VH-VL binders against Large ribosomal subunit protein eL28 (rpl28). Designs and how they scored, part 24

Target 1, 132 residues: Large ribosomal subunit protein eL28 (rpl28), of Dictyostelium discoideum (Social amoeba) (q9gs21)
Amino acid sequence: MSQDLVWSIIKKNNAFLKSSHGLTLSAEPGNLRNKNSLKYSGLARRTTIDVAAVNGKVVVSSKIVKKAAFPAQSKKTTTFSTVNTRKTARFVKTLATQYAPELRAAALGRLHRVQSALRSAKKAAARKAKKN
Key: E = the ipSAE of ESMFold2; O = the ipSAE of OpenDDE; V2 = 0.75 times the mean of E and O plus 0.25 times the DockQ between their complexes.

## First folded at step 11 (VH-VL; framework fv_ecleralimab)

Design T26 (from T19 with light chain W90Y Y92W; at its last look DockQ between E and O 0.05; V2 from the best seeds 0.00; counts 0 for: pae E 15.0 > 2, placed apart)
Fold by ESMFold2, look of step 11:
Order: C-alpha cells, then structure tokens, then sequence
Structure T26 (fold): chain C 132 residues (1-132), chain A 120 residues (1-120), chain B 107 residues (1-107)
C-alpha cells in the first residue's frame, strides 16, 4: 500500500501539465535471489523519491520504508507553490543526498522537467487570459 | 555458499597502520553493500563503517571514532573488501568482522573475523 | 547518537520461553535486527525487520517491536541457544547502532 500512495500522488497531474511520470523505484522488488541470503536485488530500493506537478504546484514525494505495513509512517510529501525556484531544487538535492544519494541526479532532472512543464503551462494560460 | 574471510590482523604499535582484507565468494560481490564491524575483547559489537555498491553510489560512511583515520575500499574485480587503518590507538584493539548487508537493512553474512591488537 | 539498551543477562530454564528486550526512544519507528553470537564465533542474524526469520532459523525464534521496546522471543529454549544476543537498528543518518548485548543462560 505504501507504493500505491506515492503513485497516486504522481498520477494526479492537472490541466496545467502534460508530463508523464518520472523516475520511481519500487520498494521490495528484486531480480536476484539466493537461498542463503535475505531478499537482495541490485535494482531493489527501499527508498523512493519522485517529483510531480499537482494543481500547478511541484510535489516532492518520498518513501523511506521502516515498516511496510504502516505506509503513512514511512511517507513524506512536500508541496511547493513556486515554479523554477532554487528553494525547490535545494530541497530535492538535500532530500536525495540524505536518503538516496544514488538517485540525486535523476531526481533533479525530473524536477527540471516538471518545472519546465509548469512554466509552459503558465505561459499558455497567460496567453488565453490576454485574448479574452 | 556465501563466504567471507578476513585477513591482515596482527600486532601493531600505537600510531601505526594496518590493512585488512576480506575475500568474498558465493554471491555477486559488486552488487553488495559491505560493512566492517569490530568487537573489543569482552565487549559488544561496534559498527566501523560501510561501502555501498557502485550502482548505489559507491560511497562510504564511518562511525565517529574512526572517521578520518580509517578508509574502506573495494576491488570488485577481485571480490575483495579492504579496511585501511591509520593512526591506530589502543582503543582500536578488537576482532574486525566484514559483513554483507541487503540494501542497508541487516548484516546477513559475517566472516569469522581477524584480531587487531594495538599495544606498545 | 541513538542508543539501545539491553539487559546484561537473562536466564531461562530448559524448554521454557526466553524474552530479551531492546529499549530505545521510539524504537518502534525503526527496523530492528537481532544477532546471536556463540563464544568464539561470528554473529549470526536470527531476526530482521522486527519479526522476520532468515532461512535456516527455527520458528521458535520470533520478534516484536512497538513503542519503546523491541523483544526477541525464544520458545522451547535449548542448551544450544546459550549465547550473546545483540539488537541493531539503522539510523537514517547512516549510523548502524548495536545494543550492548545480552548473555542468555540456559539452566
């Protein structure tokens, strides 16, 4: 259920954006198993980070699994009302550096794509308002 | 079968240096996070540090008592983990274990350890 | 740094149930792992993620974690269960914290 919450937030794109989903790593998936080991996968991540646009705002979501049965206790979301802000980039950089440093570049790239989409949507809305 | 074999322990004087090795087999070493954990004689377990897989960034973290003096490295072509210990103190006397963990959660396989004694 | 407290020793009669506690502030918000160490041997993981058993660990080993206390439970204690037991958490500041250890004596 905890991964479903993250995907639910991501899927709630609004009319201001035409972007698709970004990088998200599933909790608990694995592609390598060993009879003498705990579940392990070179691609498995317990921590997820995603960036999406919701209602014209940037929403940064993360899940840091502590107990998989308690998703509200393992999830964090933050909403930014600003577009193309240094504050949002610093937040994503800090979050990824602290919890998933290997994903930092991907998370920042996703942020730039979302910010660009929001900028374009605001320009289109402004052109419509001036025509009316 | 997963195997971890530490070597390189011995007697060293305070201020000296020592390099430990951990030979790994029975799993894909390059995908694993690896730890060093130590145990002073008659005492409990103390985490020393870890190194992540290259896929997960390849970075290291250290416990405060050893930061700046110890360096963890790995050679994935030789399936070997290393611990370089510099500026050794008598408080560093311990059995040193290498351990594998599954994505930073638990240390599921341990070597048998190698003894480091720091004394004059 | 985050600290874990274990009793120094616990005794159990052969065939009875042993309970070893690990106390920490809000430890129920951490995943707790347990290790068994017999004299002269390396530690062995017996419980991970609060209550899960690795392959080869008998079902008489179980674990729980809520509030400020995690507990390792060993049912039908055997002479071979006599060992030191350590709890461990991962602090998200990348610090692996062990408890001080508990010596289990089987009478």
Amino acid sequence: as target 1 above (132 residues)
Amino acid sequence: EVQLVESGGGLVKPGGSLRLSCAASGFTFSNAWMHWVRQAPGKGLEWVGHIKSKTDGGTTDYAAPVKGRFTISRDDSKNTLYLQMNSLKTEDTAVYYCARDDWGFAMDYWGQGTLVTVSS
Amino acid sequence: SYELTQPLSVSVALGQTARITCSGDNIGKYSVHWYQQKPGQAPVLVIYDDSKRPSGIPERFSGSNSGNTATLTISRAQAGDEADYYCQVYDWSYDYVFGGGTKLTVL
Scores: ipSAE 0.000, ipTM 0.532, lowest interface PAE 15.0, mean pLDDT 76
Fold by OpenDDE, look of step 11:
Structure T26 (fold): chain C 132 residues (1-132), chain A 120 residues (1-120), chain B 107 residues (1-107)
Amino acid sequence: as target 1 above (132 residues)
Amino acid sequence: EVQLVESGGGLVKPGGSLRLSCAASGFTFSNAWMHWVRQAPGKGLEWVGHIKSKTDGGTTDYAAPVKGRFTISRDDSKNTLYLQMNSLKTEDTAVYYCARDDWGFAMDYWGQGTLVTVSS
Amino acid sequence: SYELTQPLSVSVALGQTARITCSGDNIGKYSVHWYQQKPGQAPVLVIYDDSKRPSGIPERFSGSNSGNTATLTISRAQAGDEADYYCQVYDWSYDYVFGGGTKLTVL
């Protein structure tokens, strides 16, 4: 099944749609901008990149569907610490450039936001620990 | 000064096992991704596998020819990288190098290598 | 699997400029790294990220990468530059891929 066909089916009806301030957003995995569009759809796209915070670390995932008729999904997952910013950024950049260049900017943007959030959380935890 | 010293190479029969070690010094070993790369006599460089730092999950990946037979591990307390080689084949004959990955998917420092010869 | 192709050998006169190519499908999308290996020695990283030099590598060594070809350029070739040179990339499938290597002879 083509990504266009899948999108036509799920664009208005999926479990990840959320309404906020008159906008339709998506919380689906692989949606780097939480935007309900084919470009950022983690469900419909044949190739996706996901960047998430899991247990205080950065997790980068990719999905590739080789054949539309046989959706054997190849998923790769890599975990990074928050201290290795350069390597993580390079990995995401390389990954996007190689098979999803249209997602490069969005992926890097998500990475920066995730890393920033993790750093902030760590600092907050450290401050709390000092007060106790 | 960064130093990597491989050991454990030698002669082994097909189907045999061998364990290589790489002693690291001159840098924070626990933060480094480490690789094994091999070179058959008179041939080019071939990636064997890598192990990530513990902070990055400590996961391993292997080249297809060695997958299921070779295992990479590390002991950060000893600054040592290991390569367990099982079910060895004649085509596994090579100089085995350990290398550090600090520049992002490049090997910036290499050991001098240790020779593994698989022969009947 | 991704493949990198290098010429088997390149010759350069002393003091002249040597160019070693590394070809791959859309190699420009990768970060290309180069290693020098002298006989009986371990490889040494001479270029990383297409054009960056590690500390201790002479400015005579430079790199470029575009389209389907990456190039290692060695200006003002010296006798000590005679070695095997390997290009390498990291593929998104988590494979580290080396070229076949090029023997550089300094005449």
Scores: ipSAE 0.324, ipTM 0.810, lowest interface PAE 1.7, mean pLDDT 90
ESMFold2 (binder alone), look of step 11: mean pLDDT 93; pTM 0.954

Design T27 (from T19 with light chain W90F Y92W; at its last look DockQ between E and O 0.55; V2 from the best seeds 0.00; counts 0 for: pae E 5.8 > 2)
Fold by ESMFold2, look of step 11:
Structure T27 (fold): chain C 132 residues (1-132), chain A 120 residues (1-120), chain B 107 residues (1-107)
Amino acid sequence: as target 1 above (132 residues)
Amino acid sequence: EVQLVESGGGLVKPGGSLRLSCAASGFTFSNAWMHWVRQAPGKGLEWVGHIKSKTDGGTTDYAAPVKGRFTISRDDSKNTLYLQMNSLKTEDTAVYYCARDDWGFAMDYWGQGTLVTVSS
Amino acid sequence: SYELTQPLSVSVALGQTARITCSGDNIGKYSVHWYQQKPGQAPVLVIYDDSKRPSGIPERFSGSNSGNTATLTISRAQAGDEADYYCQVFDWSYDYVFGGGTKLTVL
């Protein structure tokens, strides 16, 4: 599946997601220049949650303040295929419930939009391949 | 029907190595996350580690006591999960179970277990 | 790391209701799973997501989770319910944590 096609679909939903929630989440899939969303989240919050499409898969990442003898920030990234819709939703719900409950609804809404966009892109690619 | 069958357990000396296998059938192995869980004689269950499905990136995570000594791998063409155990210690003596987690972050199917005994 | 505490043993009279607790700091924020293990056998998942039963598990098994305590409830206890019971949670840091186990004895 073409990353440019997936990106164009996600970009449209990304703009809507930012407008719908008010609180900034990472919205640019696989984009190293996603600075407006990530910059606000990284500068203003102890915990951030990002849900994006990368190479036809859902990538969930977060920044969590880690507790240890010498505390440091912790960043984790997890990838899910589009087949694992239930596991992905459960993971995002678990992450938000444990570490950022105020972001739970926004993160799950973002996940739904990313998953829907990936399903649409996959159907379009399948129709194009069948036509060839 | 879902079936998991471990093999490769046995007696090994401290510092030695052993490789466990888990043959899987009755489900789409390539979409499942797979776990190893152990139980020392007379003790409770202890998570050892997992491997994600190849479709979810195929990465592994380990419990602290086994990090750097144990390696989990999978061969989706053979529907087989592996546990490579190196630098074995007497506290690694346990029954080792393989278990499936297809979506819930719980172990919904377990194998019968294979006994690993580490003694001099 | 996150810790779960279970009583070492629980006794119940035949036909009565058994309750096995699993305690943890704010465990109500976790999804709690329960396993039954009979001697010489592999564990069997009996409750997941606090209160849900896998297919094939009798309705006598139920669960709850709030605050600092999750509870496995076995109504109309039968001799076949004698086993060790483990609670388990998943933490986002890929920390699968089991409780220490509870031996249920049916009198």
Scores: ipSAE 0.099, ipTM 0.692, lowest interface PAE 5.8, mean pLDDT 80
Fold by OpenDDE, look of step 11:
Structure T27 (fold): chain C 132 residues (1-132), chain A 120 residues (1-120), chain B 107 residues (1-107)
Amino acid sequence: as target 1 above (132 residues)
Amino acid sequence: EVQLVESGGGLVKPGGSLRLSCAASGFTFSNAWMHWVRQAPGKGLEWVGHIKSKTDGGTTDYAAPVKGRFTISRDDSKNTLYLQMNSLKTEDTAVYYCARDDWGFAMDYWGQGTLVTVSS
Amino acid sequence: SYELTQPLSVSVALGQTARITCSGDNIGKYSVHWYQQKPGQAPVLVIYDDSKRPSGIPERFSGSNSGNTATLTISRAQAGDEADYYCQVFDWSYDYVFGGGTKLTVL
């Protein structure tokens, strides 16, 4: 099944759609901008990159669908600490450049946001620990 | 000063096993990704595998020729990297280097290597 | 698998500029690293991320990467520069790929 066909089916009907301030957003895995569009669709795209925070770490994942007729999805996942910013950024950059160049900017942007959030959370936790 | 010292190389028969060690010093070993790279006599460099830091999940990956036969591990308390080699083949004959990855998927420091010879 | 191609050998006169190429399909999309290996010694990283020098590496060593070719440039070649040089990239599939190596002879 083509990306366009899948998108035509799911664009208005999927479990990850959210309405906010008159905008339709998507919380689907692989959607780097939470935008309901084919470009950022983690469900419809044959190639996807995802960057997420999991258990205080950065998790980078990719999906490759080789054949439209046989959605054997190969998913690769890599975990990074928040302190390894250079390697994580290089990994995401390399992955995007090689796998999905059109998602490079979005992937790096998500990475920065995730890292920032994790750092903030860590600082907050440390502050709480000092007060106790 | 960063130092990596390989040991455990030697002569082994085909089908045999050998365990290499790499002693690290001069840096925070527990934070480093570590690699094994080998070089057959008179040949070029060939990546064997790597192990990530514990903070990055501590996972391993291997080159296709050694996958299923070789195992990389680490003991951070001893600042030591290991390469367990099983089911050795003649084509595994090489100098085996341990190397540190600190420059974004480049090996910035190398040991002097240890020779492994697989021969009947 | 991704492949890197290097010339088998390059010669340079003392004091002249040597250029060692590393070719790969769209290699410009990769970050290329270079290693120097002298006889009987371990490899030494001389360039990383296409053009960056590690501490202790002379400014005579420089790197570039565009299109299908990365180049290690050694200006003002010295006798001590005679060595094998290897290019290397990382593929997103967790494959660390080395070139076949180039023997540099200083005449």
Scores: ipSAE 0.201, ipTM 0.773, lowest interface PAE 2.5, mean pLDDT 89
ESMFold2 (binder alone), look of step 11: mean pLDDT 93; pTM 0.954

Design T28 (from T19 with light chain D50S; at its last look DockQ between E and O 0.43; V2 from the best seeds 0.00; counts 0 for: pae E 4.2 > 2)
Fold by OpenDDE, look of step 11:
Structure T28 (fold): chain C 132 residues (1-132), chain A 120 residues (1-120), chain B 107 residues (1-107)
Amino acid sequence: as target 1 above (132 residues)
Amino acid sequence: EVQLVESGGGLVKPGGSLRLSCAASGFTFSNAWMHWVRQAPGKGLEWVGHIKSKTDGGTTDYAAPVKGRFTISRDDSKNTLYLQMNSLKTEDTAVYYCARDDWGFAMDYWGQGTLVTVSS
Amino acid sequence: SYELTQPLSVSVALGQTARITCSGDNIGKYSVHWYQQKPGQAPVLVIYDSSKRPSGIPERFSGSNSGNTATLTISRAQAGDEADYYCQVWDYSYDYVFGGGTKLTVL
């Protein structure tokens, strides 16, 4: 099934849609900007990139469908420490460039936000620990 | 100075097992992704597998020809990388190099290699 | 599988410029790395990220990457440049891939 066909079916009806201030947003996995559009749809796109914070680490997930062999959709997950920011950025950049150039900016943007949040959380935890 | 020194190579019969070691020095080993690359006599370079840093999850991946037979591990307290090779085949005969991945998917430092010969 | 193709051999006269190619499908989208290997020695990284030189590598070594071809250029070739050269990429699906290698002869 084409991503366009899937999108036509789910764009108005899926469990991840949220209404906020007159805008329709999406909380679906793989949606890097939380926008309800085909470009950012984690459900409809054949190739997806997701960047998330899990247990204090950066987790990059991707679904890649290779055109030539219609291989079974493989989801791969890679975990990074927050201390290795350069390598993580390079990984995300490389992945996007190879399989989803249109998502490169969005993926890197999400990465930066996730890393920033994790750093802030660590600092907060450290401060709390010192007070006790 | 970054140094990588492989050891453990030798002659082994088909179906046998061998464990290679790579001693690392001159850098923070625990932060590095490490690779094994092999080269058959008179042939080109072939990626065997890698292990990520513990902070990056410590996960491993392998080339198809060695998957299920070879296992990569590391001991950060000893700055040592390992390659456990089981069910060895004649086609596994090669010089085995350990290499550091510090530039992002490139091997910037290599050991001198250790020869593994699989022969009846 | 992702494949990298290199010529088996390249010859260059002393002091001239050698060019070694590495071909792959849309290789221009990849970061290409180059290794030099002299006989009986371990490989040495000479170019990374298609065009960057590690510390200690002479400026005579340069790299480019576009379309379906990456190129290692060695200007002012010296006798010591005679070696095997390998290109390498990382692919998210296929992991680390080496080219077949090119033997450079300096005449």
Scores: ipSAE 0.640, ipTM 0.885, lowest interface PAE 0.9, mean pLDDT 92
Fold by ESMFold2, look of step 11:
Structure T28 (fold): chain C 132 residues (1-132), chain A 120 residues (1-120), chain B 107 residues (1-107)
Amino acid sequence: as target 1 above (132 residues)
Amino acid sequence: EVQLVESGGGLVKPGGSLRLSCAASGFTFSNAWMHWVRQAPGKGLEWVGHIKSKTDGGTTDYAAPVKGRFTISRDDSKNTLYLQMNSLKTEDTAVYYCARDDWGFAMDYWGQGTLVTVSS
Amino acid sequence: SYELTQPLSVSVALGQTARITCSGDNIGKYSVHWYQQKPGQAPVLVIYDSSKRPSGIPERFSGSNSGNTATLTISRAQAGDEADYYCQVWDYSYDYVFGGGTKLTVL
């Protein structure tokens, strides 16, 4: 039994797990407004954070749209292994704090659920591989 | 102890190429994200790029001035980080440091640097 | 791109408190890291995550950030604190960004 075979089995299960854990979170510009509303009226943005399991890894994607900063249609993605759970949590926390603080708790909670699902899928794949 | 040792610096003409190495020891290299940072003589620190751990997919990101010209790679079996520099310009003249980012998005350990001089 | 601005130089009398500022838009929302670099040497991390000290860094070093300003504070300044100091953030859109550096002179 090889590492590649184990990861192939995890990849198969990973595709199914994405459908339950890959929901997109979004923040409207008005939801980010501080006490001085004039500071936010000229910088209308739609911020999206998505946390999903893809190919046995955690994929964090975001959409930050600004007139001059990005094409309006692009997502930016970052992939983490299940080994680096602290670095992944730090990344999600930092991203949300910088760009969508109201989504921070939800994004971290979703990350925890995705990581738990990946651990369970990895255990199941290991048991199946040993039977073969 | 954590140790990072850069090598491969030297004098190169504009348009030329050079490959830097960073030998790592004292930690699990395969779990760390690794950076290149440069410092032109008498100037400040400038991030060049990084490579994620192999377990995190081994992908790279680069600062705009070097994108398309520089390539970061790693060999986890040799605990070595590389910087391939192509199409060198005089403004690439700097001391090049390798640095570790094992957690926290800070560079907690640095090598002593290697000097690259690009001049005609 | 995201920019960090530092004063070119700061002077402090021996035994007094030095404050080195780093200005950036909403830097209070960032984890700010600080590096000390003495002439001819590699940088050394002295503050990470805005206010935490790595092992071996004396308690005289502290950091904070709010609004548009991050500050490195060095109390009871010693001759050995004379160095260049750089602030740094990780920004999701612009990756790793350093300030221009501040030369601290201890008088």
Scores: ipSAE 0.249, ipTM 0.717, lowest interface PAE 4.2, mean pLDDT 81
ESMFold2 (binder alone), look of step 11: mean pLDDT 92; pTM 0.949

Design T29 (from T19 with heavy chain K52Y; at its last look DockQ between E and O 0.04; V2 from the best seeds 0.00; counts 0 for: pae E 8.3 > 2, placed apart)
Fold by ESMFold2, look of step 11:
Structure T29 (fold): chain C 132 residues (1-132), chain A 120 residues (1-120), chain B 107 residues (1-107)
Amino acid sequence: as target 1 above (132 residues)
Amino acid sequence: EVQLVESGGGLVKPGGSLRLSCAASGFTFSNAWMHWVRQAPGKGLEWVGHIYSKTDGGTTDYAAPVKGRFTISRDDSKNTLYLQMNSLKTEDTAVYYCARDDWGFAMDYWGQGTLVTVSS
Amino acid sequence: SYELTQPLSVSVALGQTARITCSGDNIGKYSVHWYQQKPGQAPVLVIYDDSKRPSGIPERFSGSNSGNTATLTISRAQAGDEADYYCQVWDYSYDYVFGGGTKLTVL
């Protein structure tokens, strides 16, 4: 499947994911610039790690290139409670160290941004609840 | 050439306020994550807080001893980082550095520091 | 909060190898950064992400991180390496944590 066709499918699903309940961020590895294009998309790369907020929880996703005996793309997804901040970060570092060490710093940066956004959203919800 | 220059340090009494500035040049300041780090005389480095760029959400985080008293802000039109320090304590006496974050959570460029003395 | 422990001082003979440790609970799960600070000067980043050197740092500076200990290694120590050295991590609960610092003396 061509990278352009894969990208068109991914862009549609990525945009649809933004409509789910909770906080969802488009966070991609790179120079901390968030460009939603094929050049910088983690969803179009062979080996990727992504971190997103879905329904108020942290979701870590990866596409891992398997050994030659298992060449198929393998997608893994793990969901964390927001209370487990250190456990989530250690999981992301371990995953990146094993499978994509060049993405380690970027993946932890994305995690930090997602966790900060979830903290801000909880504070806003708490202020609204007290006011009402 | 990346440069960071802190200013605004001085002598202040406990309970007082002070605003520090960090003038940045040699990089695109509006895209950078920025830190404040302090060092008490004869002591080690202590992180104070940081701020994301506005395009990355503009979120700030603070170390526990300063939370609620210190506020980090930025003016991208002036390439300047600020630290507003309120309700100062003698324990806040230190040289204050600003530093740039290299998205790997390392501080790759530092200013020269500005001394804040909190004394009766 | 997360804590990092460094020895207060390390001595090394000129031309020999110095090793400065940074101890923390499960520090191998973190990315460790190292800074050099000479008297009256700002810190300078010498190692980032456990073992990577920024531009301009000589290859005789190296780093490692596993288990509960990260180590900064300075091979063929020179008089100009005499300084304070700090390790640092981000502890993932939004705190950046520095070790207490190690004074390296080159004899």
Scores: ipSAE 0.008, ipTM 0.598, lowest interface PAE 8.3, mean pLDDT 78
Fold by OpenDDE, look of step 11:
Structure T29 (fold): chain C 132 residues (1-132), chain A 120 residues (1-120), chain B 107 residues (1-107)
Amino acid sequence: as target 1 above (132 residues)
Amino acid sequence: EVQLVESGGGLVKPGGSLRLSCAASGFTFSNAWMHWVRQAPGKGLEWVGHIYSKTDGGTTDYAAPVKGRFTISRDDSKNTLYLQMNSLKTEDTAVYYCARDDWGFAMDYWGQGTLVTVSS
Amino acid sequence: SYELTQPLSVSVALGQTARITCSGDNIGKYSVHWYQQKPGQAPVLVIYDDSKRPSGIPERFSGSNSGNTATLTISRAQAGDEADYYCQVWDYSYDYVFGGGTKLTVL
């Protein structure tokens, strides 16, 4: 099934749609900008990149759809610490450039936001620990 | 100075097992991604597999020809990289190099290699 | 699987410029690395990320990558440059791919 056909089916009806301030957003995995569009759809696109915070680490995921029937088997996940932000950025840039150039900017943007959030969380935790 | 020293190579029969070691020094081993690369006699370089740093999850990946037979591990307390080779085949005969990957995609330092010969 | 193709051999006269090519589909989208291997020795990284030189590598070594071809250029070739040269990339399928290698002869 083509990504266009999938999108035509799910664009108005999926579990990840959220309404906010008159806008329709998407919380679906692989949607780097949380925009309800084909370009950023993690569900409809054959090629997806996701950057997320999981257990205090950066997790980068890509979906390589070799066979439409087994999307789960085509998912590759890489985990990074927050210690080497340069290496993580390089990885995401390289992956996006090869796999989904159109998502490069969005992926890097998400990475920066995720890293910033993780750093902030770490600092907050450290401050709490010192007060106790 | 960065140094990598492979050991454990030798002669083994088909179907046998061998464990290679790579002793690392001169850098923070625990932060480095490490690779195994092999070279058959008179042939080119062939990637075997890699292991991420523990901080990056310690994930391993393998080349298709060795997947399911070879296992890469590391002991950061000993600054040592390992390659467990099981079910060895004649085509596994090669010099095996350990290499450091500090950038994520290139091997910037290599050991001198250790020869593994699989023969009946 | 992604494949890299190199010429089997390249010859260069002493003091001249050698060019070793590495071909792959849309290789320009990849970061290409180059290794030098002399007989009986381990490989040495000479170029990384298409055109960057590690510390200790002479400026005579340079790299470029565009389209379907990456090129290692060795200017002012010296006798000591005689070696096998390998290109390498990381593929988004999580494979590290080497070219077949090129033997450089300095005449």
Scores: ipSAE 0.685, ipTM 0.890, lowest interface PAE 0.8, mean pLDDT 92
ESMFold2 (binder alone), look of step 11: mean pLDDT 93; pTM 0.950

